VH-VL binders against Small ribosomal subunit protein mS42. Designs and how they scored, part 13

Target 1, 220 residues: Small ribosomal subunit protein mS42, of Schizosaccharomyces pombe (o74379)
Amino acid sequence: MSFQQRFARALDVGYKNFLSKDAVRNIFAYDNHLRGLVQKECKIHQTPYRVPSDLMVQSASDPARANLFNYSSQLVNHDFFFSGLISPERPSADADLGAINLKPGIDASFGSFGELKSQMVDVGNSVFGDGWLWLVYSPEKSLFSLLCTYNASNAFLWGTGFPKFRTNAIVPLLCVNLWQYAYLDDYGLNGKKMYITKWWDMINWTVVNNRFQATRIESL
Below, E stands for the ipSAE of ESMFold2; O stands for the ipSAE of OpenDDE; V2 stands for 0.75 times the mean of E and O plus 0.25 times the DockQ between their complexes.

## First folded at step 6 (VH-VL; framework fv_ebrasodebart)

Design g2 (at its last look DockQ between E and O 0.37; V2 from the best seeds 0.00; counts 0 for: pae E 2.7 > 2)
Fold by OpenDDE, look of step 6:
Structure g2 (fold): chain C 220 residues (1-220), chain A 123 residues (1-123), chain B 108 residues (1-108)
Amino acid sequence: as target 1 above (220 residues)
Amino acid sequence: QIQLVQSGAEVKKPGASVKVSCKASGYTFTYYGISWVRQAPGQGLEWMGWISAYNGNTNYAQKLQGRVTMTTDTSTSTAYMELRSLRSDDTAVYYCARGPRYYEFWSGSFDPWGQGTLVTVSS
Amino acid sequence: QAVLTQPPSVSVSPGQTASITCSGDKLGDKYAYWYQQKPGQSPVLVMYQDSKRPSGIPERFSASNSGNTATLTISGTQAMDEADYYCQAWDSSTAHVVFGGGTKLTVL
């Protein structure tokens, strides 16, 4: 099921034990608003409308197109975030981690999945302001780490060596939305920690595992 | 051993279409994208576009928009490039190459390359 | 559209150091890649992510990327190194991949 299909489905049922359908609808409304803003910016800058990921890359190094970057990047982040979640209906069975290939690296980097969860919850809760928390992988170091980005910025820019975020190559594997609109509807002003805790149970580790496997170097 | 094997040479008339295949082996096909690059006789390399075998996303060179279509068949680990409305200046060797990955956003390498497919467009 | 500029040709004697430049606006802010192409053959990746060498590429090959210029350096140049060399990066304005015009390296 594609991200768009999942998102559409979530409008009707929400994410069980995570986000209500009303919360999802609000997020969806914001997403549509961002899409409209992207189109507006494309017209302003005489840029053909393309998928958000391309527009993000096009505008990342251009201060004059900062709005286009912010709006398109936020859409990319939304897509990545929701694509990393299990089905909105969530069967009665606990989510299959499917993370067998991740385990050695996670253990080496964090000690355990439990410790990883604890750190993501604590770090995410400690972030002040709007942003995103990422689990990223460094192929060169063979280590996992946490990365926090603010506003609409993302971990993809860090991995590709964009001017603003030149780092050693990292690959984002999952993220959680730390913008207030993402959790206020269901969790309130003091519910950020609970929001992240519940998010953890919604992670589709099969997707994360596939993303990780895609980072493996086969010929270089 | 990682390799890309392309279909054979093509001779086409102006206005016709050509579809070149690229069969990948030796690696997990869905972990990478496939890029297409062409080279006119005695000229340099020209990027045509890219397709992700992971999610099906594509990015075509602007000058080829509307004339080119890239596809993949994951069951056979094969990528296809179709170029329509052929003209004489489309005469070139067409290469497929592995990369970049879907998360590299055009900051990736091409490795390895196919052996190339000569497409000749003449009346 | 962004353009990567290479010298059309570079000549060196065996054993000398060859230097091939690739110039583009703010090229140093992006990763550069280099390919070697011999007559009648497919291109071969010789450098990736500015300065990393793929397995199988001799150590005499090195590269750097800073400012507006990426540079491929071949120390102790050998006859077998005679080929066309292409630099590659992405265009931030179009999100397209761009190749340089290519440089013919002649070993005298």
Scores: ipSAE 0.541, ipTM 0.836, lowest interface PAE 0.9, mean pLDDT 91
Fold by ESMFold2, look of step 6:
Structure g2 (fold): chain C 220 residues (1-220), chain A 123 residues (1-123), chain B 108 residues (1-108)
Amino acid sequence: as target 1 above (220 residues)
Amino acid sequence: QIQLVQSGAEVKKPGASVKVSCKASGYTFTYYGISWVRQAPGQGLEWMGWISAYNGNTNYAQKLQGRVTMTTDTSTSTAYMELRSLRSDDTAVYYCARGPRYYEFWSGSFDPWGQGTLVTVSS
Amino acid sequence: QAVLTQPPSVSVSPGQTASITCSGDKLGDKYAYWYQQKPGQSPVLVMYQDSKRPSGIPERFSASNSGNTATLTISGTQAMDEADYYCQAWDSSTAHVVFGGGTKLTVL
């Protein structure tokens, strides 16, 4: 199933109290445009077409294909962002099981969920330019932290050496799109702080916890 | 306990196909891939391919391209591997194994493994 | 197309240290993984990400990976360690999995 098919309900009705249907449609129109640019770049560089995540990995070590990386990485980031939101089809719940399970680690890393919210809003709003804000986990440090990536950079390949296959230094759990196209329509140029604040209420903490649980290795 | 349970042994004729199932339990199926690995009698491990339950991506070993299809059913947490146009040298134990993780789509280990499914291709 | 080369067999006496090598071009630039397979059983992950040990694997198992060679080391080798051992890595250009040919460890 295509990215657009997986989020058909959001395209129809938007995300109540967060993004209007017109804002969602504009983001997805840009996503479709990027898919066209990926096809063009693959032809230019004689790179066999693959899904965006494969193209991202394959182009990350090749400066000559920087455009292919930027476009494919942004497609991966779009998918991760929308997959982390509460679906328009299902209601949210206060203090769901995902947030309860994450609480000890969030408290140890940030002090509280309230402090995490405050830091995400403040850090995200202070970013000058376009980019992404991430919640990440370090299995080696047993610690959650925030990461900013600028433009089309992402957390999946952050800190990996050449070759680009060592993706285990940090693990992305959650992101918010800080590009102007994500918030301009509904919030205006001066509304970035409100956009991030409203986004916080849309986080699917069950998804975030499931992403966190996948960092564990259990052989028994 | 995290567990992969495979379908039972099969005996097939050359030219037929076989479809092996692998039912997962004890973890969130959609955040992992499933790899398929076979082992002919007295031989080592041969990777066949993998499928991601996270994004549906598949990768097949070049040797098997065109003969193998891997699918998942997220509603039953089950992965399937179908091998077509069977030959006598396809006789092997077929394993499923959990991996890669959603963030390891280009790396990672396989843990746990299913119990194996013996497929015998005999005239 | 990556290739991982292992010795076909290694023999040790009980209590001695066994070393099993896995060689590949620039293997130290990738993560190496190790599996143990006893006769008639499924493989079991014994080392991951070069040198990390999963829960339930005895501390006598250790591993390293640098240059072109990954090494699995079993100190104080016991009769129960007699098995086939496989190394594994990923080919980064294809996202394909590569296994070594396997090493039969015999404890005499």
Scores: ipSAE 0.442, ipTM 0.777, lowest interface PAE 2.7, mean pLDDT 88
ESMFold2 (binder alone), look of step 6: mean pLDDT 92; pTM 0.950

## First folded at step 8 (VH-VL; framework fv_ebrasodebart)

Design k5 (at its last look DockQ between E and O 0.67; V2 from the best seeds 0.00; counts 0 for: pae E 4.8 > 2, grease 19.9 > 18.9)
Fold by ESMFold2, look of step 8:
Structure k5 (fold): chain C 220 residues (1-220), chain A 123 residues (1-123), chain B 108 residues (1-108)
Amino acid sequence: as target 1 above (220 residues)
Amino acid sequence: QIQLVQSGAEVKKPGASVKVSCKASGYTFTYYGISWVRQAPGQGLEWMGWISAYEGNTNYAQKLQGRVTMTTDTSTSTAYMELRSLRSDDTAVYYCARGPRYYDFWSGYFDYWGQGTLVTVSS
Amino acid sequence: QAVLTQPPSVSVSPGQTASITCSGDKLGDKYAYWYQQKPGQSPVLVMYQDSKRPSGIPERFSASNSGNTATLTISGTQAMDEADYYCQAWDSSTAHVVFGGGTKLTVL
């Protein structure tokens, strides 16, 4: 499925108690605009058009292609963000079971899910400017932690050397969009804390657990 | 026991399509992508593209962009590769292989391979 | 698209050391991977991430990657090592996987 088809129900009705349908439609309209900008950048740099994740990696260390990186990374971040939400179309029956499976690691890293929530809300609200808040896992440290990235930066490439990559140093599991366009429509400039609080209730812990389990079963 | 089992050999006429299946077992299908690699008679390995089993995202080799479609069915742990508008130079053994991962999707390597599917395109 | 160049063939006597090279622009800045393919069989991963050996691959297999060249080395070469060997890397300019042309290792 296309990105729009995967989220058709959310575009129709929004995310109850989190984002109105108009807010969702505005975010997706911006996403579509970014896709147009990516096509323009590909023409400028004589780069064949490909999926955003490939373009992001291809442009990551090239200052001449900073625009291509910013636009493609934001598209990747949008997909990761929305894919981590409980779907209004097909909600996961296993969302609670995902949280149960994560509990030992979350407790060891943060004390509890309640403490994780408090820290995500506090840290996210304290970020000045636009960016993203991430839950990440370090297989080396066996530890979950929070990461803030500014603007279009992301946790997929954070802390890696290019072109040779260090896999499994930091593995992104979850993110929340802290750009003003994500929360301004429904929450206003002073409502960032409430936006993050409402987002917490929309986390699909089955998805987060599946992402986490990939780090433990498939190692080389 | 990690295993990739492919569908049987096919003989096709030029202009037809072929769809090769790859059934995975012994691991969680959605944690890895499935790549497709072909090998023409007497030639080396040629990467065709891959599909993320988790989200269905694809990345195709440039020369194949308009002719190939890769899909998955997570309920059966099966990947599919369809090649359309077949030509005689598409005669090859087609392999599926496990890789890459969702969080390291640019680091392509292939630790387990299917047995291969011979596709012969002849008039 | 980047090109990985391998010699078409390498011959070695049993018990001797075989070396197979793989050349590409700035290849040492990328991870290199090696596959063994025996006639009529699927490829098998024999080295990954430049120099690491998968479980089940004999210790006589080793590899390195620096500058523009990756090298697969087989010490104490046995008749069963006779096969085609392919190097593989990721091409940053196209964001695609690339294979070398392959090297036929003959054990006389």
Scores: ipSAE 0.170, ipTM 0.657, lowest interface PAE 4.8, mean pLDDT 86
Fold by OpenDDE, look of step 8:
Structure k5 (fold): chain C 220 residues (1-220), chain A 123 residues (1-123), chain B 108 residues (1-108)
Amino acid sequence: as target 1 above (220 residues)
Amino acid sequence: QIQLVQSGAEVKKPGASVKVSCKASGYTFTYYGISWVRQAPGQGLEWMGWISAYEGNTNYAQKLQGRVTMTTDTSTSTAYMELRSLRSDDTAVYYCARGPRYYDFWSGYFDYWGQGTLVTVSS
Amino acid sequence: QAVLTQPPSVSVSPGQTASITCSGDKLGDKYAYWYQQKPGQSPVLVMYQDSKRPSGIPERFSASNSGNTATLTISGTQAMDEADYYCQAWDSSTAHVVFGGGTKLTVL
């Protein structure tokens, strides 16, 4: 499903017990605003307009293109966040099938899914300011861990040296949006903890598992 | 065991569209992307674009923006490439290839290739 | 737009070492990949991530990448190695995959 399709569906029905239609509308309004800003930055820098992921990579190491990076990166994060959620009409049973395959690793890394949830809720709630909380996997260490990024930064470009020096040190599997606009409508200023708690129930573990399994494919 | 099998040769008129299919087997389809590369007669390889089989995100060559659409059907493990507004210089063998994993889309390689599909555009 | 430049052709006698270069601005800062294509066949990956050899590729194939140049080296070249060779990298300026123009390796 494309981002636009997810967007359209989310606007239509919202995410039950997580984000209202109004909340979704505001989130995607911001997304559209960012897209406009990206386009403006492209004109300023005489850069052809491209998908946000391309622009993010192109601008990552250019201080003069800091705005372009921030806007495009935020769009990438936004898409990754929503793509990790179950669709409003998707059965929960199907969405949770992937959790079975993740269980050994999660147990090894966090002790249990319950512990993972608890940690994500607590860590996310403790984050001061805007940012993103990620579940990432390290193929080299065979461990899952949490990563917090601030503002528009993300786990995809984490570290130094890109793309050649990008190691499979971490692979993002899921993230939760910790920007205030993501939860204020439904949860209020003090509702971050509940927001993350409800988000947990919306995770598509099949998607997470697919992302995880992709990291375990043997190399040539 | 890993195979990409493409649809047969196509002959099209200028201005028409062509849709080439690429059926993948021997691996989990959604773990990789599919890239498309074409080669005009006697010429080199030209990257056309990439699609994630699961995420659905795409990256097209600038030259083909607005004219190419890549899609996948996970139920049949098949990727499709549609090229519109065909012209004579679109005559080429079109290859699908198992592209990078979703998180390697910036530094990936193509380890398995389809047999190629000849698309001839002539008036 | 960034371009990867290869010599159009390289000739080598059997048993000798063939070197095919691929030049691009700051190519050494990116991963280079190499493909072999024989007439009427699909390309075959022969080197990935600068110097890694896929399973099934003979050890006589090696590669390096530094500065602005990636090099594919075939030691003890055999008749069966006669083919077109393409280098490939990711262009950070355009965020697209780029192929070299290809090099025809002739084994004399």
Scores: ipSAE 0.316, ipTM 0.779, lowest interface PAE 2.0, mean pLDDT 90
ESMFold2 (binder alone), look of step 8: mean pLDDT 90; pTM 0.934

Design k6 (at its last look DockQ between E and O 0.65; V2 from the best seeds 0.00; counts 0 for: pae E 3.6 > 2)
Fold by ESMFold2, look of step 8:
Structure k6 (fold): chain C 220 residues (1-220), chain A 123 residues (1-123), chain B 108 residues (1-108)
Amino acid sequence: as target 1 above (220 residues)
Amino acid sequence: QIQLVQSGAEVKKPGASVKVSCKASGYTFTYYAISWVRQAPGQGLEWMGWISAYNGNTNYAQKLQGRVTMTTDTSTSTAYMELRSLRSDDTAVYYCARGPRYYDFWTGYFDYWGQGTLVTVSS
Amino acid sequence: QAVLTQPPSVSVSPGQTASITCSGDKLGDKYAYWYQQKPGQSPVLVMYQDSKRPSGIPERFSASNSGNTATLTISGTQAMDEADYYCQAWDSSTAHVVFGGGTKLTVL
């Protein structure tokens, strides 16, 4: 299904105590505008339209197609962000087994979930400009950490093996949108800290744990 | 435990099509791609393509574009590969394999493999 | 298009070191992966991302990738290591996977 179909309930009612339906609709309207810009860039560069993740990879190392990268990467980031949120239909449907499973690793990396929350709020609020804050995992170090990316950049390509030999491998598990369009409508220019604090309560830790489990490499 | 279980052997005539299934269990299906690899008798491995269960993206080997279709059914955690306009040189064991993951969709490697499905194309 | 060349066979005595090469144009700019396939069985991943070993693969397996050549090395080779070995790479520009032709490792 389309991105809007997958989040139809959020477009209808918003995220209680986090984002009003009007704020959600504005973010999705911008997402749709970016999809139009991707189509124009594909025409300019004679690149057949593909899904945003393919276009992001295809354009990542080509300065002539920087616009295509930025628009497609932002679409990928939007999908990752919203897919990590508790659905409006079930904001607290069952026990958070994901958080329980993640707790040993989070404790080892940050001290506690409470410390992780404090660091995400403080680091996110200190970002000057537009960008994204990520929770990432390093399989080699067995360590969770935070990563900031600016503008439309992302943790799928930065800190991974792409391009080879340039970065250390990290895996994105969670992100929060720090662009002003995400929080301005409901929180105002000075409400970024409160926006991140309210976002924390919307994290679907089952999704985060499932993403984490995908980092495991075993052949036996 | 992680398993990929494929449908049974098929015998087909030239010009027909075949659809092989691959049922996944023991992991969260939607965070991975399923790749398809074939091996003709006495020959090496040939990559056919993959489909992401995360977003439905497909990537097909150039040699097979136009003849192959890959799909998933997330409700049953099952991937499908259909090969059309079969020829005798399509006789092979067809494997499904798990990978890439949602985060390394551009790296292309396969950590768990199905048991294989023999497809014989003969007149 | 992309071609990965492996020797068709390699023979070693038990306890000796086996080396299986995989050659391709600028292969060191790509990740290399290695698979073991025993007769009548599905392939098994034995090395990934050039030199990393999955959990459960014996320490006698190692690998490297530089320039035009990736190498799988098996130290202290055992009879159970007798199998076909395939290298594999991925090219971001074409988004295609290619396998080497395979190497039959015989342990005499």
Scores: ipSAE 0.497, ipTM 0.764, lowest interface PAE 2.1, mean pLDDT 88
Fold by OpenDDE, look of step 8:
Structure k6 (fold): chain C 220 residues (1-220), chain A 123 residues (1-123), chain B 108 residues (1-108)
Amino acid sequence: as target 1 above (220 residues)
Amino acid sequence: QIQLVQSGAEVKKPGASVKVSCKASGYTFTYYAISWVRQAPGQGLEWMGWISAYNGNTNYAQKLQGRVTMTTDTSTSTAYMELRSLRSDDTAVYYCARGPRYYDFWTGYFDYWGQGTLVTVSS
Amino acid sequence: QAVLTQPPSVSVSPGQTASITCSGDKLGDKYAYWYQQKPGQSPVLVMYQDSKRPSGIPERFSASNSGNTATLTISGTQAMDEADYYCQAWDSSTAHVVFGGGTKLTVL
């Protein structure tokens, strides 16, 4: 199933035992709103409209383009979040295959998948305000770790500069949306912990593993 | 054993379209971009654009805007580049190359290249 | 649009050091990449991120990038190093990839 097909399907049926159809629609409506805002910002700054990832990078170091960065970055984060999920219907167990491949690294970094889950749930629940919680990998250290970013900030551009001074120390593998709009519909104000708990069961570990494998370049 | 294998040489008339394929193997296709680069006879490398197999995002060279379309088929790990309204100055060897990873953004490079596809545009 | 300028040709005797420059506005603030292309062959990445060498590339290949100029250096140049060399960088204004015009390295 293609990325677009997954999104389309999610709009129709939601994610079983995770996000209702209405919740998904609300999230996607927000994304559509963000896209509109990106376009407006592009006009304001006389910047040609580009894909959100390009706009994010372009605006990251410009205080005058803070809005453009925030809107575009949020879109990037959203895509990354949803692309890391199993299909809404979870038609097969194939999505869990990647967990096996990640086990040595996860065990080394967190002790177990159970510990990782516990930490992600706890850390995510402890985050005050809107943001994102990331599982990241450090190729240099060969370790997995958690990173929390606030608002629209992300793990992709984490560091003190870009592109040359970008922190190449971490590579995002998955993230969970901690913005209130992401969980309020189904879980309420006090349902953040449960939201993250249910999210865990929706992780496509094959995707995570593939992302992890992409950090390893044969020729380098 | 990462490989990019391109389709065979093409001969086209002006005004026609050409679609070149690039089949990738040996790596996770969906987490890299594919870039297309062409080289006219005796000339340098010209970047045409890239497509992310991860999210389908594309970026085309300004010169080719409106005439080029890049697509991917994740089921077959194949990238396609279609160039329309061909003219004589489109005659070139067209290369596909594995481009940036999903997190590389503007720091990516092309570490693996296809063998090239000669496209000849002549009346 | 960003332009990367290379000398059209560089000649060296075997065993000497060849230097190929790539100039661009604020190129030093970006990563530079280098590719080698021999006649009738596809380009081969020889340097990435300014000065990093891919596996399989001889140690005689090195590179630097500062100011407005990236430089590919080949020490102890061999006949097999005769090729066209292209620098590459990203244009931060357009998010496009830009190649230099290429430099033909001749080993005399």
Scores: ipSAE 0.710, ipTM 0.885, lowest interface PAE 0.8, mean pLDDT 92
ESMFold2 (binder alone), look of step 8: mean pLDDT 90; pTM 0.933
ESMFold2, look of step 9: ipSAE 0.254; ipTM 0.696
ESMFold2 (binder alone), look of step 9: mean pLDDT 91; pTM 0.937
OpenDDE, look of step 9: ipSAE 0.656; ipTM 0.877

